# VH-VL binders against RecQ-mediated genome instability protein 1 (rmi1), part 27

Target 1, 235 residues: RecQ-mediated genome instability protein 1 (rmi1), of Schizosaccharomyces pombe (q10160)
Amino acid sequence: MNQTTTLSTELTELGVRVQNRWLQSLLDYLAKKHSTGANTTPQLVMQYLVASDIRESTTSEGAAPYIVSEQHNVRIENTMLLQIVRVREIGISIVNQLEYLNDLEELKKLKGQKVIRLVHDESGDEEQNDDDGLTEAQDAVQKGSELKKMCRLILEDSNGQRFWGLERKPIKGIQLSTKLGTKLLVKNVLVRRGVLMLDPNNTTILGGSIEEWDKDYFPKRLIEELKGELSKTKA
Below, E stands for the ipSAE of ESMFold2; O stands for the ipSAE of ESMFold2 at other seeds; V2 stands for 0.75 times the mean of E and O plus 0.25 times the DockQ between their complexes.

## First folded at step 10 (VH-VL; framework fv_polzastobart)

Design k18 (from k16 with heavy chain D57S; at its last look DockQ between E and O 0.80; V2 from the best seeds 0.00; counts 0 for: pae O 2.3 > 2)
Fold by ESMFold2, look of step 10:
Structure k18 (fold): chain C 235 residues (1-235), chain A 123 residues (1-123), chain B 107 residues (1-107)
Amino acid sequence: as target 1 above (235 residues)
Amino acid sequence: QITLKESGPTLVKPTQTLTLTCTFSGFSLSTYGVGVSWIRQPPGKALEWLASIYWDSDKYNNPSLKSRLTVTKDTSKNQVVLTMTNMDPVDTATYYCARDYYGSRGWEAFDIWGQGTLVTVSS
Amino acid sequence: DIQMTQSPSSLSTSVGDRVTITCRASQDISNYLAWYQQKPGKAPKLLIYAASSLQSGVASRFSGSGSGTDFTFTISSLQPEDVATYFCQQYDSYPYTFGQGTKLEIK
């Protein structure tokens, strides 16, 4: 067994079917450039793989076995490797999500400014509402926690097929701030009306991102996308 | 948006030590496959690679200048610093920092460059 | 050190013409070759990596080919904004080295 075959076998045990030419290119890079190249482990390869586009780095063995959007009440027993294209919170109103995201941007600006500056008059007046309860968005910002109830995902497999995934139970690490291109392993998942029914038992988060997708996305481009969706929903 | 910017003195005297700082945003040197390199271009001449430093702290210097070059990083500040000793008028050049990255599309050479800073060495 | 030799050193041609620039490495560099564009007073811009892969956001009129020691850069139909110096760079082994450049002008 050569190094490429050994690594491919080990990665398959981790649930990932790497494309041999992608793996060989990575090994060549590591050998030429870094002192660690001769001691390449499956764990090191995984670090590069989660930053990859799985359409190039993985084989169809990890893809959906059919056109998912055309299926109802079927179960995909095999393990799929998927990457997250988009995340949407569907259990909280878009208006409250926009409030949360705008408040996060304001908090970032304040940390970047000198301490002695006075509170902006507009912010002070905005904070004076008569409700004795915090909005869900305001509460999340105060606690420093993620705004989350139930996410819907756009997922993509190694063949470039895109389909929906719906969180049936909260999955730790899936929220509005989840990086685009995050890799998931999904096994034994029920498909209903063309949508994968996700939960912590059938979904493992591998992490990562695709830089071209994720750069400058959260929160600014997400805010713009949500505003566009809000105007379309009201039409 | 991913950017790099060079800063430091624009005029140094012969024999002095040059210190240049590359400050970047939109990426981190803690990311696997990321490196920052220094390249210079004397007026009207070809580009010359000087040094590289990577996410794992591996670093490489051009052998022709190796005894004069030190490259360091501060990942928390998103900075890479080049120090070059015993400056000479022949070292007058525009100095660039650039990123190289093995990412979603593989190994992309120097994919993003700073604007450059002209350093003149004269008495 | 791997020496990179470009040809021609200067080229003047008309809008719409096909432009060809060659780069020769003094030893085999596989496909670890990049092409850059540098406009006056500006930093280099990566156009092509891995000999033939087009960088994101780069116009499709730019292309590259070759492997080993002989490489070719092509502009299929020259545009006015393509006036610049173009140069190759090997990234197969340290020290990384650049060609001397080709100045491209409109007649």
Scores: ipSAE 0.638, ipTM 0.834, lowest interface PAE 1.7, mean pLDDT 88
Fold by ESMFold2 at other seeds, look of step 10:
Structure k18 (fold): chain C 235 residues (1-235), chain A 123 residues (1-123), chain B 107 residues (1-107)
Amino acid sequence: as target 1 above (235 residues)
Amino acid sequence: QITLKESGPTLVKPTQTLTLTCTFSGFSLSTYGVGVSWIRQPPGKALEWLASIYWDSDKYNNPSLKSRLTVTKDTSKNQVVLTMTNMDPVDTATYYCARDYYGSRGWEAFDIWGQGTLVTVSS
Amino acid sequence: DIQMTQSPSSLSTSVGDRVTITCRASQDISNYLAWYQQKPGKAPKLLIYAASSLQSGVASRFSGSGSGTDFTFTISSLQPEDVATYFCQQYDSYPYTFGQGTKLEIK
């Protein structure tokens, strides 16, 4: 069994239907330019595949079986490979999201300017019974946590079809900072009013990104996109 | 924003050693499919590839320059360094660093270049 | 070393004209050929990779074709801002090699 066929079989068992020409091109690159070409493993191929545009790297066997936006109360039993086009937090106001993102940017600027470490946390007890007045954004920044309640995604399959996905239960790794082009495996998903109902049981995050989509996106371009969305809702 | 920038001396005397640093941002040399290369262009002449170093630490030198070239990287500083020994007036050129990229749409050749630095070799 | 022979060495033509530049490799390089544009005092800019693939952000009037040893670069309708020198480059095998360039001018 040749190398291409063996790798394709192993990747299919992982839920990924690789385009043979894409795989051959990658193997050619590795063989011509790197000493690791003869030692190519499915794990190495996956590193390139999660960084790829699945419209080029995978076949329609992993795509949605129909026009998703036209479906209601159907279940897609097969495994789909999808890439994230956009992430939106829908359980927190846009204003609070903008506050959070701007505060992260200000903190980053201060660290980049050789911030002198002033350790003057009160050596006394800071047990404040009063957390009143802190926004969810301010609290997340202080805790160093992600600002998250419920995300809605724009997803894309190998055929370039785009559709919505909604978290019905929080999925760890899906938040405002999730890289654009992140790869997901989605299996046994309910489609309701043209939207995929996602949860941790039907969604596996493979990781990755698409550099052209993700470069310079979080947080600056996300801030600009959210400002545009806020102006539309203000009418 | 992805950028590369060359830095180092602009005037070198014959027989001296040239050291150039490529400092880049917006990508990491630890990322699969990424390399950085050095290319030079004598005034009014064709581009000449000098050396490449990749994410897996593989490196390649133009054999026409033999042992004159050393390329190294410091991934934590986002830097690649070219050292070229025994400089001669014929080595007067603009020196570029560029990213060699295998990305979302396959192998894209040298997709992003630094602005270049002119190095003059003269007594 | 793979020699890249580029023709013509210079070309003068009018705005709106079709421009054709050829590049020949001394041996088969499959489709591992790139085209660059270089304006005076600036770094090269990648236009075409893999012989025919348009780089992101590059105008659709630029195109490339060919495989093996014979390659063609085309500007479908010349614009004033296209005045530059154009280079082909093979990236099939080390050492990577470039054509001598074609200087494009408007009459």
Scores: ipSAE 0.531, ipTM 0.792, lowest interface PAE 2.3, mean pLDDT 88
ESMFold2 (binder alone), look of step 10: mean pLDDT 92; pTM 0.941

Design k19 (from k16 with heavy chain D100E; at its last look DockQ between E and O 0.79; V2 from the best seeds 0.71)
Fold by ESMFold2, look of step 10:
Structure k19 (fold): chain C 235 residues (1-235), chain A 123 residues (1-123), chain B 107 residues (1-107)
Amino acid sequence: as target 1 above (235 residues)
Amino acid sequence: QITLKESGPTLVKPTQTLTLTCTFSGFSLSTYGVGVSWIRQPPGKALEWLASIYWDDDKYNNPSLKSRLTVTKDTSKNQVVLTMTNMDPVDTATYYCAREYYGSRGWEAFDIWGQGTLVTVSS
Amino acid sequence: DIQMTQSPSSLSTSVGDRVTITCRASQDISNYLAWYQQKPGKAPKLLIYAASSLQSGVASRFSGSGSGTDFTFTISSLQPEDVATYFCQQYDSYPYTFGQGTKLEIK
C-alpha cells in the first residue's frame, strides 16, 4: 500500500472518508513545505481536514444516506462527517441575544484600553434591581460565559445536502461564537421530522472552520442576520 | 478582518542591521498551514522573496542573501521579525510582509499583504 | 532558481478588449503559479492562485490557465480600473520568484 492508501485507511477508522485527490494535493504541499512530509500522520492530516470544505475533502460515504428532511423516526447508525453552516440560539429571545452581542463588543472596547474600573459600588443593601431585573444576556456578560440554552444548527454533508440539527442536550463547544465550518462527527443519531437530534453521546466536535465563511462573521454579521430574522418573525 | 502591517526604521546607513516587525491580526501563526513571508521590491524592479516562517517553526531564507537574514516569530504577540545584516544601498526597497495559507481552497500563494514600508539605505 | 519570463513588458489597449499576458517558467512548476495586480504605491493584490483559481472578491473577467512551464493570464473585457502592473509568481520551489511584470495601460 502507498502512503495515500495507508492514511485513507487510518482516517476511515476515525470516521473520516477522505477524497483521494484532496489527500494527494495535501501530501504534495507538505512535501514541499516540510522536510518531514514523508512521515505524515493521520493526526496531521486531520488538522488540515478540519480547515477544509468537506464537499472537496471527503467522499459521499460519510454523507447522509438519504434526504434527511423527508425522514421521521429513523436512526442513522453510520458515522457522518458534517460541517456547521450556521448556529442559532432558539431557547433565548433574539432581542436578548442582540443585547448580549452588543454588551460583548462594549466590554472588548474596555479591555482594549486595559483600564477597567467599576466606579459604581453597590452602596445600598437594598437591590433596586432584583434577580429578575438581569436579563440572560446581562448575566452571561457578568459571568464571562457564553449565552447558551439550546442551539439549532444548519449542517452540511460532503454532498452539499443541508439539514437541521437540534441539540437535545447541551453540547460543549456549540454556541453563538462557534466558528462556521466547524466539523462534527455524528453517529447513531435519531432523525425526527427531518431534524437530527444531537447530543453529547452522538456528536463529537472535531473543530476547525472555513475561513471564507467565518471571517468577519462573529459578531457583526451575526447581529445583522439576527436583526433580519427579528423582522421576519412578524408573519 | 485580516491585516498585516510592517514597522521599523525607514532610513538605514550602509553596514547597519535592519530589523523589521510584521504585526498581524485576524489570524494566528499557530494555525496549521499558515506562514508569514517577507518580500521586497526595489524601486521600479520586480518583487523578491526574502524569507518565510511557518506555524511549525519551519523557515526558509532566500539563498542569494545567505546568512544575512534571520526570521523569527512571536505567536502570542502576532508578530514576525526580519533581521537583515550588512545593509547596502542596493537593499533600498519597499518591504512587505504577507500571509501564505493552506486552507479550504488549498494552497493560496500570498493572499494577504501588508501596505509595505520603504527602507532607504544611504550614507 | 526558477526564472519566470513574463511577456509583454508593457501593453496598451482599449476598454473592452481581451488582454493576454504570458509567463514561462524555466522548469516544471506544476500549477503552483499566482498572478498579482499592483497599482502604483500599493501592495500587490492576489488575483489568481494555482494557475487558474480565482481569489475571493476578484472580478470574473480575470482568469488564468496553464500548467507545467507555460501560463496565461487573461482579462476578458478590459475595464478602466484595470490599469496596473501584473506579475506572475511561482511558489513551487524555494526561492519563490516573480516575473518582471507587465505594465498595462488603457488607450
Scores: ipSAE 0.716, ipTM 0.860, lowest interface PAE 1.1, mean pLDDT 88
Fold by ESMFold2 at other seeds, look of step 10:
Parts: structure tokens; sequence; C-alpha cells
Structure k19 (fold): chain C 235 residues (1-235), chain A 123 residues (1-123), chain B 107 residues (1-107)
């Protein structure tokens, strides 16, 4: 067995079936960038794979076995490797989501400006009360937490098939700030009316992103997309 | 926004040591497959690659200059520093830093460049 | 070092014309060849990588072809904003090396 075959076998044991030509190209690149004698491990390959486009890096054996949108009440028992195309919060109004994202953007602008203002503060109010008048968005920003109830995802497999995934129970790491192109392993998932029913038991987040999709996306481009969706909803 | 910016002196005397800093944002040098390189261009002449440093601390210097060049990084500050000793008037050039990345489209050469800084070596 | 020989050194042609620039490597560099555009006073801009792959945000009138030692860069229909110097670069082996450039002007 050569290096490529050995690595492919080891990656398959991790749930990922790589295209041979993608792996060869990666190994050629690594040989040119690393000193002679460095051994390429499946763990190293995985770091590059989660940054890849799985349409180019993985084979159809990890894809959906059929056209998902045409399926009713079936269970896909095998493990699929998927990448996140979009994340949408569907349990919180778009208006509140926009408020949250705009508040985050204002905070980042203050950091970037490095403006020092001298203000005399005569109070140190430690009081917390139940009714502070904050919206759910304002409360999340104040606490430094993610704004989240329930996400719906656009997912893509190695064949380029896109389909919906619905978060039936909260999955840690899936929120508005989740990077586009994040890789998921999804196993034993129920398909209902063409939608994958996701939960923490059937979904493993591998991480990563596709830089071209994700650069400058959160929060600025997400804000633009949500404004467009809000305008169509009100029309 | 992925950006790089060169900073340092614009005028040095012959025999002095030049120190240039590349400060970047929108990516990290801790990301697998990322490298930052220094390239220079004398006025009216071709580009010349000087040195590269990668996410795993691997470093390469142009053999024609390797005894004069040192490249280092500070990943926490998003900075790469080039030091070039014994400057000579022939080293007058615009100095660029640029990113190399093996990402979703594979190996993309130098995909993002800084604006460059002109360094003049003169008495 | 891998020498990159670029031809022609300068070129004047009309808006709408097809432009062809060639680059020859002194040894086999597979497809590790990039093309850059550089306008006066500005940094190079990557147009083509891996000999034929178009960089994101680059106009579709730009294209590249070739492998091994012989490479071609094409502008299918020259636009006024394409006035610049164009460089090829190999990134197969250190030291990375660049062609001497082709200065493109409009008649």
Amino acid sequence: as target 1 above (235 residues)
Amino acid sequence: QITLKESGPTLVKPTQTLTLTCTFSGFSLSTYGVGVSWIRQPPGKALEWLASIYWDDDKYNNPSLKSRLTVTKDTSKNQVVLTMTNMDPVDTATYYCAREYYGSRGWEAFDIWGQGTLVTVSS
Amino acid sequence: DIQMTQSPSSLSTSVGDRVTITCRASQDISNYLAWYQQKPGKAPKLLIYAASSLQSGVASRFSGSGSGTDFTFTISSLQPEDVATYFCQQYDSYPYTFGQGTKLEIK
C-alpha cells in the first residue's frame, strides 16, 4: 500500500472518504512546503479537508444516497459528510436578529476606532432586576452570548446536492455566527418531507469553513441578506 | 476584509540593517496552509521573491540573499518581520508582503498582497 | 533557479482585440504557474493560478492554459482598464521566480 492508499483507508475510518486526486495534490503541496522526513498524518489531512470544498475533496460514498427533497419519513442510517451553506435562525424574528447583529457591529467599530473617551462615572450599579426592558437581542449582546432558539440550515453534500436541515434540538456550535462551509458528520438521521431532522445525537461538527463563502459574511453580509428577506416578507 | 500592510523605514543608509513589519488582518498565521512572503521590486524591474514563513514555522530564504535575510513571525500580533542586513543602493525597491494559502481551491500562489513600501538606500 | 521567459516584452493593440502572452519555464513546473496584473504604483493582482484557474472576482475575459514548460495567458477582448504590466510566476520550486513582464498598452 502506498502513502495515498494508507491515508485514504485511515480517513475512511474517521468517516471521510477522500478523492484520490485531491489527496495527491495535497500531498504534493505538503512535500514542497515541509522539510524532508515530516510524516503526513490523517489528522493533518483532516485539517486541510475541513477547509476544503467537499465537492472537490470527497467522494460520493459520503453523499446523500438519493434526492433528499423527494423522500418522506425515511431514515438514512449511514454517515454523510455535509457542509453548511447557510444558517438561519427561525425561532426569533428577523427584526430582533437585525438588532442583535447591528449591536455587534457597533461594538466592533468602537474597538477598531480605538477612541478613548474620559467620562466621570459616579455610580457602580450592581443591581440586576427581572424587567430591565431589554429585548432578547439586547440581552444577548449585554451577556456576550449567542442569539439562538432554532436554526434551519442549507446543507450540501459531495455531489453538490443541497437540502434543508432542521435543528430539532439545539446543537452546540450551530448559530448565526457558524462559519459557512463548516463540515458536519450526520448519521442515522430522519428525513421528513425532504428535510433532515438534526439533533446532537445524529450530528457531529468537524469545523472548518470555505474561506470564499465565509470571508466578510458574519455579520455584515448576513445583515444584508436578512434585510432583503425582511423586505420580501413585508411585501 | 483580508489585508496586509508593510511598515518600516523608507530611507536607510548603505550598510545599515532594514527591518520591515508586515501586519495583516482577516486571517491567522496559525491556520493550516497559510504562509506570508516578502517580495521586492526595484524601480522598473521584475519582482524578486525574498523569503517565506509558514503557519508551522517553516522558513525559506532566497539563496542569493540568504545570509542577509531573517524572517520571523508573531502569530498573536498577526505580524511577520523581515530583517535584511548590509543594505546597498542596489537594494532600493518597493517591498511587498503577500499571503499564500492552501484552501478550498487548493494552492493559489500569492492571492493577497500588501500595498508595498518603497525603501531607498542612499547616503 | 527556474528561469521564466516571457514574450512579448511589450504589446500595443486595440480595444476589443484578443491578447496573447506566453511564458516558458526552464524546467517542468507542472501547473504551478500564476499570472499577475500590475498597474503603475500598485501591487500585483493575482488573475490566474494553477495555470488555468481564474481567481475569484477576476473578469472572465482573462484565461490561462498550458502545463509543463509552456504557458499562455489570454485576454479575449481587451478593455481600456486592462492597460497594465502582466507577469507570470512559477511556484513549483524555491526560489519562486517571475517573468520580466509584458507591458500592455492600447493603440
Scores: ipSAE 0.702, ipTM 0.864, lowest interface PAE 1.4, mean pLDDT 88
ESMFold2 (binder alone), look of step 10: mean pLDDT 92; pTM 0.945
ESMFold2, look of step 11: ipSAE 0.690; ipTM 0.848
ESMFold2 (binder alone), look of step 11: mean pLDDT 92; pTM 0.946
ESMFold2 at other seeds, look of step 11: ipSAE 0.672; ipTM 0.838
ESMFold2, look of step 12: ipSAE 0.678; ipTM 0.837
ESMFold2 (binder alone), look of step 12: mean pLDDT 92; pTM 0.945
ESMFold2 at other seeds, look of step 12: ipSAE 0.688; ipTM 0.844

Design k20 (from k16 with heavy chain G33S; at its last look DockQ between E and O 0.84; V2 from the best seeds 0.00; counts 0 for: pae E 2.3 > 2)
Fold by ESMFold2, look of step 10:
Structure k20 (fold): chain C 235 residues (1-235), chain A 123 residues (1-123), chain B 107 residues (1-107)
Amino acid sequence: as target 1 above (235 residues)
Amino acid sequence: QITLKESGPTLVKPTQTLTLTCTFSGFSLSTYSVGVSWIRQPPGKALEWLASIYWDDDKYNNPSLKSRLTVTKDTSKNQVVLTMTNMDPVDTATYYCARDYYGSRGWEAFDIWGQGTLVTVSS
Amino acid sequence: DIQMTQSPSSLSTSVGDRVTITCRASQDISNYLAWYQQKPGKAPKLLIYAASSLQSGVASRFSGSGSGTDFTFTISSLQPEDVATYFCQQYDSYPYTFGQGTKLEIK
């Protein structure tokens, strides 16, 4: 058995169906940079794969079997490999999300200054009493945790089809800071009104990102995108 | 944003040792698939690759200059250092550092370059 | 060392014209060829990698083709801002080597 066939079989057992051309190109690169390219493991290939664009690295066998937006009350039993294009928090107001992201950015700037006290005391903004997300945002910044309730995702398969995924139960690792291009394995997912109904039981996070999508994105470009969405909502 | 910047002396005398530092941001040499290379361009002439260093500490030097070149990295500082001994007026050039990157679409050659620094070798 | 030979060494042509630059490698480099644009006083900018793949953010009028030893770079409709020197580069084998460049000017 040649190396490409063996690796493809092993990767398929992990739920990933690689394109032979992509795998061969990776092996050629590794041989030029890494003397033991002939001993390349599926684990090493997976590191490159989760950083890849699956439209080029994987086959249609891991894609959605039909046009998802046209389906209702259908279950996709097969395992799909998907990449995250966008993450949006839909259970918390955009205004509170913007305040959280701006506060997080300000806190990081203060930590970059030597011997600077970063303690926050309650002062001002007591007029903001009825916003259910304001204290949650402040608490998340202080604890260094994510601001999260319920995310909606834009997902993409190996054919370039994009569709919505909705978190029905919180999935650890899916939040505003999740890297763009993060790879997911999704299995036995219900499609309702053209949307994948995601939960921890049907979703496995493989990780990764696509550098071209994710560089300089969180939080600065996300802030700008949310401001634009807020303008459209208010108009 | 991904950036690289060259720093070091801009004027050296013949026989001196040149030390240039490439400081980069927006990526790390601890990431698989990343290397940093040094390339120079004498005034009005073609580009010449000098050396490369990768995340796994693999190093490659141009054979025509191998005994004169040392490349090292400090991953914690996001720096790569080129040392070039026995400088000669023929080594007058703009020196660039650039990223050698295997990205989401494969091997992208030198995808991001620093602005370059002119090093003049003269008495 | 793999020698990269570009042709022509300079070219003067009109806005809107199709520009073709060729690059020949002294041995087979598969598709490990890049094309760079360098404007006066600036660092090189990657336009094409893997012989034919357009770098992100690069205008679609730029294209590349070829494999093995013979490669072609094309500007489909020359624009005033395309005045620059263009270099090919092989990255198949160390030492990486560059073509001597093609200076492109507008008549």
Scores: ipSAE 0.502, ipTM 0.770, lowest interface PAE 2.3, mean pLDDT 87
Fold by ESMFold2 at other seeds, look of step 10:
Structure k20 (fold): chain C 235 residues (1-235), chain A 123 residues (1-123), chain B 107 residues (1-107)
Amino acid sequence: as target 1 above (235 residues)
Amino acid sequence: QITLKESGPTLVKPTQTLTLTCTFSGFSLSTYSVGVSWIRQPPGKALEWLASIYWDDDKYNNPSLKSRLTVTKDTSKNQVVLTMTNMDPVDTATYYCARDYYGSRGWEAFDIWGQGTLVTVSS
Amino acid sequence: DIQMTQSPSSLSTSVGDRVTITCRASQDISNYLAWYQQKPGKAPKLLIYAASSLQSGVASRFSGSGSGTDFTFTISSLQPEDVATYFCQQYDSYPYTFGQGTKLEIK
């Protein structure tokens, strides 16, 4: 039997619909690079798939069924394969995000030189004036955790259509440090005013990235992008 | 940023063994999409592929030199090592390491090269 | 081994001119053909892979075409910074092999 047809069927059972030409090209590469007659598995193909640009690697059957930005209060029952173009934290001010990112970079640079300690809760106030996000940023840096409240995503399907996704509930693995090009399976998602309403029940993270999008992005290019966004809002 | 850099001796006597190390950063050889290759260029002459090693430890040597070449990797150090025995003045060349990359748009051949190191073989 | 025959060995032309370099493989290599640029004293730089795919960050004036045994590399409008030696390379079969190079100069 045709190896491509068998693998395509197995990948579809995993929620991914690959372009035949892409799969053939990958199989030819693997045959040329590997010295054995070992059979290529769907799991190995998935490793290459999650690192791919889905506009080239997957079919429109996994794309949005219509122009998402024109829809309101509809549900997409089909499973979609999407890739993350951008992640933005929208529940914390840009200023506080910039401070977090700068502090994180400085802490990692200096970690071997100093002992870092937390200020106890008994200090003068549990909250700081107008800087609740800053206090959360300080704690995240000291604890080595991600700064997160609510993310908005720019998502892209296999047809190159881009649309917004809003995190309705925290999705584990979605944060400022999430790699660009990360692959998601999204199913049974509500669309409100052209925005996908994401939560852990309708979103599965497959992982991966697109190297040319993600290289040197976090945190340095993200800092630059956030500074640019802040500068435009000062008007 | 993704970089590769060659290191090792720049002067070798005939019959000696050359050992070159490629140290790279910004990627890991434990990633399914990558390999590292050695290519040389004698002064004024064409490039010649020598050897390749991949994430799964598959190795390929140029048949014209295969008894002289050994390629190994240390994934934890991000290093690939080329050993070439019985050096001769005709082996004088600039030696490059390069990434063999299957990227987001498919197989990209040798997409990133080190700066190269000139190795002179002289009596 | 697959022999890669590149033509011409050198050429000299004017800024703004169209430049064409050809590469012939001794056997069918499908589209597994890459083009590299090498400036004096520098490492090669990948421009084109898979015969016609432009590498990220490479200017759109560079292009490639062909399949099988005959391949063409084109600079649509030569710029001063394009002075370099250009190599084709097959990556269809081991051992990987390169063309002898084309030295490009400006009149």
Scores: ipSAE 0.628, ipTM 0.821, lowest interface PAE 1.4, mean pLDDT 87
ESMFold2 (binder alone), look of step 10: mean pLDDT 91; pTM 0.939

